# Designs tried in a protein design chat: VHH binders against Protein DOG1-like 4 (DOGL4). Part 48

Target 1, 232 residues: Protein DOG1-like 4 (DOGL4), of Arabidopsis thaliana (Mouse-ear cress) (q84jc2)
Amino acid sequence: MSKMRNLVEEKFLEFYESWVIQLELYLHQLLIAHNNNTMSETELRHLISKLTTHHKAYYTAKWAAIREDVLAFFGSVWLNPLENACSWLTGWKPSMVFRMVDRLRKSRVVLVEAQVKKLEELRVKTKFDEQKIEREMERYQVAMADRKMVELARLGCHVGGESVMVVEAAVRGLSMGLEKMVKAADCVRLKTLKGILDILTPPQCVEFLAAAATFQVQLRRWGNRRHYVTHS
Below, E stands for the ipSAE of ESMFold2; O stands for the ipSAE of OpenDDE; V2 stands for 0.75 times the mean of E and O plus 0.25 times the DockQ between their complexes.

## First folded at step 6 (VHH)

Design v56 (from v52 with S105D; framework vhh_8fcz_2)
Fold by ESMFold2-Fast, scan of step 6:
Structure v56 (fold): chain B 232 residues (1-232), chain A 122 residues (1-122)
Amino acid sequence: as target 1 above (232 residues)
Amino acid sequence: QVQLVESGGGLVQPGGSLRLSCAASGFTFSSYYMNWVRQPPGKGLEWVSGISRSGSYTTYADSVEGRFTIIRDNDKKMVYLQMTSLKTEDTAVYYCAKHSWYTGDLSSYDSEGQGTQVTVSS
């Protein structure tokens, strides 16, 4: 099992490093597009599609990895302490992206009333979906103190093949519960991202994606710099 | 001390091919994402391609996608860049570069080599 856990962490560390490097390259393209008012709608849509595909690739890889070891995503070795501290159920908190949307309201590219209404409806639904997941998380935390966990603790005082099987079954159940919650949270993230992009025009999508990628890249830089400064 | 030594550059005609090599020493090669970057005459550094620790993931700049292939051999501590269908705009000094997470900039490199000159002209 230890070998399996190490392999999952090593594979995802390698994937994530590559994924973030590509995100930074896409951010460079987004910033060029944002500052270039002559770029065609076709070119903007192509760039938006690249970012959308890139984010979907992250969740495809993540879901494969959590199926093998969901616990690797709680306090991940491929994230710095600041990134880990800012995580909500192993990723960004869906409602937080509306801070990027609020930036668009102050932008030169003004949101029309119909867009503002749809974004507010999406914000309300996203918050509702978040609260539903938070209630499930609370239920999970309560279950950690119930009869199964007490039995697992008691069984830890005994040895034998039968006790090993019961402990393994209990631990597998806990992991499956976490996997389900993480996947549910990721579905809310993807639905929120898609919802925002469906409401915005291509230039607004580029500005939104640039803001989101800038925040993600800067959060990583700030955390890495803080760690380096603190330990240097 | 970290050292990267590039080789394999030269003069080639448009449509030609070259294979660049990078020999690494002084660090745990298999623990680092590796990059090829280039500097065209009179321009800044341009990222060309990257390869993950084991070689499982590769990325390419749009300008070279489908024409260049990055490969690594961790046992030999080597990175290669196979270039095909070369264009005049590929003319540059090519550098092998080690990526670092400790500089606070994801595009920052801990070390670059001396470079190898690639000239594409008739």
Scores: ipSAE 0.427, ipTM 0.754, lowest interface PAE 2.3, mean pLDDT 84

Design v57 (from v52 with G50A; framework vhh_8fcz_2)
Fold by ESMFold2-Fast, scan of step 6:
Structure v57 (fold): chain B 232 residues (1-232), chain A 122 residues (1-122)
Amino acid sequence: as target 1 above (232 residues)
Amino acid sequence: QVQLVESGGGLVQPGGSLRLSCAASGFTFSSYYMNWVRQPPGKGLEWVSAISRSGSYTTYADSVEGRFTIIRDNDKKMVYLQMTSLKTEDTAVYYCAKHSWYTGSLSSYDSEGQGTQVTVSS
């Protein structure tokens, strides 16, 4: 009976496949814009807006799904093993995007001193917000050390001498805690992305978004190649 | 061995319609999203459309949105591209491609077929 994936996993898998395909299309448009360098500011802002809307759509869908089943996002079936191994609280680690920002220093469009200062301030704040979430996660893990309720919920609820109703209440409580923690992490992700885009010029935003999307697409490619070789 | 065999191409006048077919074999078809990509004369590969595993989600290049429809039949291991309101700019060799992406110079396809030629001219 536990063999079948739940409806939330099936729906989000289908959504995510479509979302990634659209991301790849936008990446293609970003690379054309960056390489040709002939687009107007209005055209660049429109393209940046498409990417921003696309990322917001992901979090809208994710938060709806997490409300129904947050555990589906830990070891996600729509991500390959490499993508899952690289995840930090169900997504990319916010401070990692500053590696893409570092590459802008070697680009055709040089960052001015004021931008470098603002980006460094944002990097420090992002690291601080990450550490705060990591402390909350450590507290959560300590609270569940003896019970491992998340693992037991995943593996089919073989629990000790507790009543069914008490176990169900505890699992729901733990799931609500994870939901709050994942949403907090996603808020840091969105704030970090918005902060970077607010500091950068439109051509720099295009280069940054292209680098970020390229990394995401390549990570999926490398992981899918490994999976295909071992499981096909 | 993975095989993708395209058919349905031909000569058509501007404003005309064509239906391309792709027959897949040698892999678990229902486990992969499928793409149509094209190569116009003297140009690089251009991604056209993609369809999810179940067929519930589709996406299209801006240049073909509203004119092309991608469909799949998992029981028959087929993917189709219904093309309407064809333009001279749609002239290309069309390829069926197994779950990949196109990023210009970073084009990557795990497997693609032999292609089918579409020529739109008066």
Scores: ipSAE 0.000, ipTM 0.200, lowest interface PAE 14.8, mean pLDDT 79

Design v58 (from v52 with L106T; framework vhh_8fcz_2)
Fold by ESMFold2-Fast, scan of step 6:
Structure v58 (fold): chain B 232 residues (1-232), chain A 122 residues (1-122)
Amino acid sequence: as target 1 above (232 residues)
Amino acid sequence: QVQLVESGGGLVQPGGSLRLSCAASGFTFSSYYMNWVRQPPGKGLEWVSGISRSGSYTTYADSVEGRFTIIRDNDKKMVYLQMTSLKTEDTAVYYCAKHSWYTGSTSSYDSEGQGTQVTVSS
């Protein structure tokens, strides 16, 4: 475990900390909107737009960071151990977001049959895209075990600067493959989020985003509390 | 011991300006997100503004956005709140607070100081 953060890790730690704090502030606005059933459609659309812009900002920053050091996103220093344990390819698992959708079935704003059908179609498509990525990752890991591990084993028997250069080339190759996989996973996440918001009405979007943000913020707080245990 | 000392408050006319200061000691200042919070007379604490560890990211409550600017100086261990276009509703005791994730049901404002009184009145 690195004691020191590299420049990418330090920069993204600051970004992510600020991003989650802003998410918590947006969560409070979402909860107020959800409890105030008199807000106009224009007001609700504005709040939904703030959240979609906020999530897009995350992926803009993430993709810039993984271009520099994708490995920083595997076992991230800006995430607590609980958040890291819940990660699927450096982020939330797309199919799990439909658990937030399930809360809408118990809401005051009932889903109509046409929406339920579209959400189920989106869930199936999301699961398919997710499984495709999992298969690609498995194939990548098998290829790494066969080619790169054998190369690393051979390089362990060499002496001199050529061993260092070949190891660095192998790590760069690994990083490029992982970057493509992470971007593919993030594209499924963005497509799933957009798809859900396109199907839902503005009040339902607010409830969905509130549920998702609550889970993300609370998971971070529970994990952080474990490190800051106070004597009772 | 974490210490935060706020200053710079006073009486101002509506439309006026004030600059609040917060002097921090007793912790690694550059490792913490910092907040300004306020308590209007007879009301609860209201979050006003926040600033990231290096100052690269700032955020503001909707009620103050465009009017207030939060700044930090890590070498001096200072946080500032530049307030412009002050309104009577900005009347409150202003507190500087270290961000914390581990206390309460929301993000907490741990180690707030004595505060500095801002009164906006004609």
Scores: ipSAE 0.520, ipTM 0.804, lowest interface PAE 2.1, mean pLDDT 84

Design v59 (from v52 with S108P; framework vhh_8fcz_2)
Fold by ESMFold2-Fast, scan of step 6:
Structure v59 (fold): chain B 232 residues (1-232), chain A 122 residues (1-122)
Amino acid sequence: as target 1 above (232 residues)
Amino acid sequence: QVQLVESGGGLVQPGGSLRLSCAASGFTFSSYYMNWVRQPPGKGLEWVSGISRSGSYTTYADSVEGRFTIIRDNDKKMVYLQMTSLKTEDTAVYYCAKHSWYTGSLSPYDSEGQGTQVTVSS
């Protein structure tokens, strides 16, 4: 038998691998749509709907998994080191997507002034929401250094059923706090994504989603390349 | 060294069925997502189907959805493609590919070996 991984990690690794491979398939469809001037608004909206459904499926699976083991999402085994290095509270940093939006100002499908204003307002709100969550995470981390937590860590060094149970109960309590913060961060991500898509036209949505998916797929490819060593 | 050996192709009439097999060696088969890709005459590679590590998740190209079924047997280190209701448009060389996030190119699929030829004609 080989070393066993946490059951939540095994299940989510398989789910995530399949999810990101499907994302690459959708990326190919987005790139075709972006280069094709003959697609109807209905066809573009259908493609956008497929991607929003795909992202919602990710959060449905993630929230089920974090209910069981939120710690699996900090330093995730299904992400390469580069992907983990770019993570903010177990996922993409919401404000980062506005860099992709900024490219639309100079693209073939130009943004009108009213859209630029709404996107700027959304950017400011997203930054504010991020900072609120970061303050909560800081408070959580300070609480970890409390004398009580240090004593519990010491107790956990002793072998025995009673000691193990007390430590496990404490870790479960800490995990509930992390779960709440991760869900709060994910809500900011979903609201930011929805906000952007609500402001953009269907062709602009396709361009934005293509840029986001391209970045996600390329980041995975770049990170995975470092695992290959030349022996000659 | 990763080695994948495809078999099961042949000449079949429209509406017929074929079962393709892929024997894997040189890597931990049960740890990788597996794909079937095809190359029709005079065209580039087209992704056909994929299957997750344990077989819990499968995905199909729109053109084959409902007609093809991808299956794997981790104990035998095999991946299969069951093809039904074959069309002339399915004529291609079929390759199985270990999913890779690096190829030095646009595609994560590696075409290894000769593949297996499927010809659908009357």
Scores: ipSAE 0.423, ipTM 0.734, lowest interface PAE 2.5, mean pLDDT 83

Design v6 (from v1 with S100P; framework vhh_8fcz_2)
Fold by ESMFold2-Fast, scan of step 6:
Structure v6 (fold): chain B 232 residues (1-232), chain A 122 residues (1-122)
Amino acid sequence: as target 1 above (232 residues)
Amino acid sequence: QVQLVESGGGLVQPGGSLRLSCAASGFTFSSYYMNWVRQPPGKGLEWVSGISRSGSYTTYADSVEGRFTIIRDNDKKMVYLQMTSLKTEDTAVYYCARYPWSGTSYQHFDYEGQGTQVTVSS
């Protein structure tokens, strides 16, 4: 029988590697659509749908994995150190995507006034939801330092069976709290992504998704080069 | 020394089948995602198919989905591409390639083999 921690990490490593490879292939299609203007609106909508489905597949796999071992997502073995350094609560920080949206204002196809207004409203809502989660994380950290947690930490230094059971129950509670926060953060991520795609036209969606995927893929490449380059 | 050696190419009629093989050496084969890519005459590289470390996940280009099957044998350090219902558009040199790619797309790989020629014509 395999250890739960190692099994979850191994399974998600293989899944994530395959998921990123598919993302790179979709990025190639997005760049062709954006640069060569080779696709109809129907074809663009189909491509956008592929990306949306792909991101949903990631969260389906992630939520199944965190149910088994949420701690695997804090300092993930399937992410390089650079990717881990850029993580906010086990993933991308929702407000960061608006930097990519801001680039659309400087593109050949400019945003109309109504879109600018809706994007600003979404930015405000996203920032509010993001801050709410940050406050919950702060409360979680404060709870770790309260009197009951301090007493449980003291019990963890003893070899008695009853003290071991109490410590195990406390660790289980901490893991459940982290799972709840990670899912809340992921819901903000999905809501923000859907909101942006609902506001943008299909060509603008392609440009946005291409920018986001390019950043994600490039960050992984820069970080991975540290492990592949052995020459001084 | 990392080596990828392709074989199994040849001349085949439209609608025919071929099985390509890739023998890997010089690295821990079971730790790498593997790919098949092709280069048609006078054109750039086109990614065809990929397979995860254990073989649990496979991916195919839209142009070959349902016609090609990628399989691996980690004990033998082999990757295979089973090609069916071949079309004249499948005519290309086929390369076995190791992930990751360099840059932002499948057009630049860490390592590629020498290739095997597939010609589909009447």
Scores: ipSAE 0.478, ipTM 0.782, lowest interface PAE 2.1, mean pLDDT 84

Design v61 (from v52 with S107P; framework vhh_8fcz_2)
Fold by ESMFold2-Fast, scan of step 6:
Structure v61 (fold): chain B 232 residues (1-232), chain A 122 residues (1-122)
Amino acid sequence: as target 1 above (232 residues)
Amino acid sequence: QVQLVESGGGLVQPGGSLRLSCAASGFTFSSYYMNWVRQPPGKGLEWVSGISRSGSYTTYADSVEGRFTIIRDNDKKMVYLQMTSLKTEDTAVYYCAKHSWYTGSLPSYDSEGQGTQVTVSS
């Protein structure tokens, strides 16, 4: 069950595969740092910086790609069905990372009361920003159903070059709106990640990033194995 | 049946150069990310370098960055590792490996070859 791919899809598929493989290699380094407790604070900060740079590289590549074809990121060909099912506006749902933060509270890592308070404040702000984007997305979907979709459906009943140009303009407008929304969601993701890392100590940052990377790698593995068993 | 055959190893002096080759068969070569990994005497496997399906993206271990270059030829089903400015710590058996998904053991590699020995010594 292969799908025809455009140039943006082909390029981003290859980029994303390489990006996830590098994440797996960084996960190995994070697990060594976490389990052995042998690295200095300077070495831990350097490793954390590598991970933050890696995540920023993802958004740099993504934003270049969505400028060309934002729709490629909805139901992406470089993600398996399980990964796509877990997506919120083309990526992870920002509030979900606080579930990984909760893991730190119940592990051998001890969070001081001041950190717990700041993390809760960040969680509330993240949920607020997330809900604002969800309201914008709902308005977009309603507008598609009640205005643009009716317009496109009506145009589908007519023939001629004029109708083709109007459809092209409408699709371009829809894509621009989606691009703006996806970028807004990605900004919330980056601010949330930075906020968490700013609150945590270097050893806590390592444990958090290891948990997040493990979840991403494991989700991809589970989804790929289901596909292999079901469709091979 | 996945088969990977490494070649090109040998004895070389510090500062020297060497080119390793890997011939692949038994799978759709152009659909897989490929790796070079090495095992120094008395140590475990260490990841060295990787290359994406078309060769557009490459990555290197910090210890070899700027000294090694990974290349692939999908028509010939070959992966190469061009090594320059070789150091004594590069002494190892080098293996070509098809990338495997994380399974609880890192690095996760699928290698069927016997490897090729690289010895850097005066």
Scores: ipSAE 0.494, ipTM 0.803, lowest interface PAE 2.4, mean pLDDT 84

Design v62 (from v52 with S100D; framework vhh_8fcz_2)
Fold by ESMFold2-Fast, scan of step 6:
Structure v62 (fold): chain B 232 residues (1-232), chain A 122 residues (1-122)
Amino acid sequence: as target 1 above (232 residues)
Amino acid sequence: QVQLVESGGGLVQPGGSLRLSCAASGFTFSSYYMNWVRQPPGKGLEWVSGISRSGSYTTYADSVEGRFTIIRDNDKKMVYLQMTSLKTEDTAVYYCAKHDWYTGSLSSYDSEGQGTQVTVSS
């Protein structure tokens, strides 16, 4: 089977490659900052702001792209198979980010009790929001298996004219539903990221962002090194 | 076989300009992010600049930001580095490199290219 990439896929592939390369460059700066205790608070806040802006740029580009073709984000051509296997609703699972937070608690960086309490409250809230989206996705998947949708799909394979318009309207409705769910998941991701950064001090933010970026970059490198795709 | 052939280097005075060229062959050039990297005398490789598949996105090392411009021509399978306001610290052998997701932005590839020498000196 051969598959030609559509315009949305080609545009986002170029954007994403550039975005990850810039993330890798920022990771280098974060690791220098983390290992060097001479950077001022102002310099650290500037670096954190660069990362925050970078992540916001990703979601700006993503939301523009999903408006055109949300399905491009399910089994994305700009991700290797390992990255795709680790995706939850087209991106990282929000609760997993707390594994990076766990690194802060196990590292030489000391969190005060008030921070630990706020992070745990955020973790619980994030899991709750995550489960709400999972319930919505389950309802969507059940609706896709509905007899009327199956009948509509069969009809679309055999008839043209007016029937094509009805099928196209139904498909647009399904795509809009997926777009809403993906955007809801992305809002949870952004709220979780902002929440963590608001709780942490600038040096702790640098360590957290370095851990998150390291995981993302290494997952991409590891998947590309393996090239263990025997079936498409 | 991936081949990258760099050219355009030379001797130039501080404050001068040079344009480096890289001719690519042996791969689908328009499908790869391309980098310029350099090796100053007695130092390791330094990443200089990168350019996306169509040229829509570019990145630069802090040391060259505002002074260098990276450009590509996919029809000619060429990537260029326009260098202005050259400093003695820019003295290096310059290489172009196909981006490798395995090793990251500083990766070098088996290439028949020998790089192009840039010397900034009076």
Scores: ipSAE 0.506, ipTM 0.797, lowest interface PAE 2.0, mean pLDDT 84

Design v64 (from v63 with W100S; framework vhh_8fcz_2; at its last look DockQ between E and O 0.58; V2 from the best seeds 0.00; counts 0 for: pae E 2.4 > 2, unsure alone 64.4 < 65)
Fold by ESMFold2, look of step 7:
Structure v64 (fold): chain B 232 residues (1-232), chain A 122 residues (1-122)
Amino acid sequence: as target 1 above (232 residues)
Amino acid sequence: QVQLVESGGGLVQPGGSLRLSCAASGFTFSSYYMNWVRQPPGKGLEWVSGISRSGSYTTYADSVEGRFTIIRDNDKKMVYLQMTSLKTEDTAVYYCAKYSSGSSTYPGFDSEGQGTQVTVSS
């Protein structure tokens, strides 16, 4: 079992490092597009499509990996401690991106009233979906705690292979429940991202995607710098 | 000291092929994501391709996808760029680079080499 986790961790570590490097390369292209008023709408849409495809590729790889070992995504070895501390159900919190949109609106992005209305509707829906997932997670955690207490009491009366099978069944049940909730959270993330990009114009999408990629890259850089400061 | 030595460039006809080589030394080669970048005449640096530390993941700029292949050999500490269906627009100095997230230049450019000239013309 512990070798199985190592293999999933080894494969996803290399994938994730490559994925983040490619995100940095796309960020460079987004920053050029942001600073250059000469890109055509066709060129902007192509760049937006590359970012969208890149994000979808992450979830494709993630969903394959969580089928093998969902627990690897809680406290992941491919993330630094700061990145892990910022996780909500193995990723960014969907409602958090609206704070980013608000910040951009105050400084860089001008939205028409129809866009503002649609963004507010999406924000409310996203928050509702988050709360639904949080309640389901709570119910599952309570059920897990109750199951563990029952099995610990039973283990006090039994010695041998029956105890091992009961523990293995409990872990399997936990993993299935966690997998479902991680996928539900990821679906909210994808739906929120898609919704924002559908509401924004291509230049506005470039601004938003640049801000999102910058945040992710900076979080990784800051977390890595903390390690060297602490040990030198 | 990090050393990256590019070779294999030359003059080739449109539609032709070349294989670029990059010999690495002075660092743990197998621990790094490697890139090819290029500088066309009169233009800035342009990212071409990248390859993960084991070689399992490769990426390409749109302009070269389907025509170029990046390959690495960790035992020989080499990275290669197999180029086919070359176009006059591919004319540039080509550099291999170790990934550098802190660079002020185009991401992935961290090379001490002179590069290798590729010229595609009649």
Scores: ipSAE 0.482, ipTM 0.784, lowest interface PAE 2.4, mean pLDDT 83
Fold by ESMFold2-Fast, scan of step 6:
Structure v64 (fold): chain B 232 residues (1-232), chain A 122 residues (1-122)
Amino acid sequence: as target 1 above (232 residues)
Amino acid sequence: QVQLVESGGGLVQPGGSLRLSCAASGFTFSSYYMNWVRQPPGKGLEWVSGISRSGSYTTYADSVEGRFTIIRDNDKKMVYLQMTSLKTEDTAVYYCAKYSSGSSTYPGFDSEGQGTQVTVSS
């Protein structure tokens, strides 16, 4: 229940608003490219590269921000309640993007059997990597509870500056562990995205990126109007 | 009532410069991403440039990159578009638009002013 945003939250809110608006601009370009087939392979690869760079810029900014305040990314103020409800470890669940891939199988652009096989192998590997991170987070939560109990006992016994210093040190330790796990989850996201784009042809990449961006933008718009959340 | 009032347009020769201004009122200006959009004669709306709430981030259409600069003054509730090296294809009515996630377009924006006419001809 905080009305006040800290400096990290204010800076990242402005960054994220700008990042999403640029994503909408790229989505417009992707939809034109997909619908009219007006671009050469070189032009398509350039557009795909712009999107890839844009997503990497997000993680560069995120990792700088979590170094300062990782907790800002749990229940983020720059995300609406619907976006926050759908998040998995501060972002999209990597295996979920394969739903966008399923659209390609039913689209006008046909996937060859070799691509289908590689995408299924990537899907299995992505789910395995997700499960590893989920187990690490469970272990972290158990360890955090044990540490908090010890530190609360220390705080209760020693009132004053010494107690404050010990609690601050413990909180810094917990935050560093959480930062490491968030980065691990983001690495799975980036590996999954790169893996899909490496398997697909440029026209298929455009269709995939358009589907993914459309979902991300529409989820934000539905949550911002709140009607979807109210009537879901 | 949200109001956006554009000014600074006019007739200019190719290679010339103009500075457009947008005066905003009726909303918390410093909380919104602001855009410049244009409509060339006989064509649809084209996004030109955008600026984040504090001015820390700016974005430009490929057609104007390196030639136009978007600036804002939150104390004065103003957005500016500094245009240099103007080309005949820059001829359009220019509108100041507040970003809206409720729009049906990508990017999401609402044009609420009358616009200012820019004509680039010899």
Scores: ipSAE 0.674, ipTM 0.863, lowest interface PAE 1.2, mean pLDDT 86
Fold by OpenDDE, look of step 7:
Structure v64 (fold): chain B 232 residues (1-232), chain A 122 residues (1-122)
Amino acid sequence: as target 1 above (232 residues)
Amino acid sequence: QVQLVESGGGLVQPGGSLRLSCAASGFTFSSYYMNWVRQPPGKGLEWVSGISRSGSYTTYADSVEGRFTIIRDNDKKMVYLQMTSLKTEDTAVYYCAKYSSGSSTYPGFDSEGQGTQVTVSS
């Protein structure tokens, strides 16, 4: 069954399809850079910068869209069910990327003690920030079920126009809270990414970004195959 | 039958301009992300530019950014590539390509066209 899409969903779907295609192109470059040691440090830094800019562009577009309709991102019609199932507050869970870092440690990449220490500190901080956001999110979700809303729910469809206004007000309140939480989560994502990239050397950054991009692209492909979803 | 027919190539001096055209048929054109790719002599296929279904979003390879412009006309089922400030390294056979899901290492492209030769030479 095809889901009905609003204008925000349609626009962001088109954007995201384009964005993912570009990500795949960058992934190709990352893999080339990783598999051959012919690129200079300057070239590697340039590639890393392109990826960073690409990710920032995503959040710029996302934040513009959520101002219009944050609820669209809690359905995310541009994602398949597998991608949605793996989403934390409308995106990747920040603490998850440390699995990619762990992969580096088990590969040919040698992390010095200072890097390991900094990464651990960042991991702890990231987890703390996630938990803080989760608690706030819960507060907004629970607040939706206030005494008045519960009573309205009990009455069902046998309610007047005033009841509709109350529901709409409640939904607006929730939406405002959700927008705040989504932005907060995205900030943690961006900080985490930046933190990791600041700790790693350029070659290590390339390997990390390649791993992350690979996972994202493969997750999408796996989900599409499983659920017969095609976007672009 | 999917058909993509490229045209507009030719010989041009460095700094010159060309406009490539691609006529599409045999599929729902407005439903697909469209691309230009090129194959330089002795090299593999490389992505040049892409454009979203409605044309609202465009992307370019670093090597052509600021010099090339991709546009599409969904009513005419056409994709165009305006090339300016051409360089010798832009010499290649250019193909119009429909995006397809590729491998994890590189996106796939679907093209039934023969391409159009662009030669930039003094």
Scores: ipSAE 0.402, ipTM 0.745, lowest interface PAE 1.1, mean pLDDT 89
ESMFold2 (binder alone), look of step 7: mean pLDDT 80; pTM 0.816

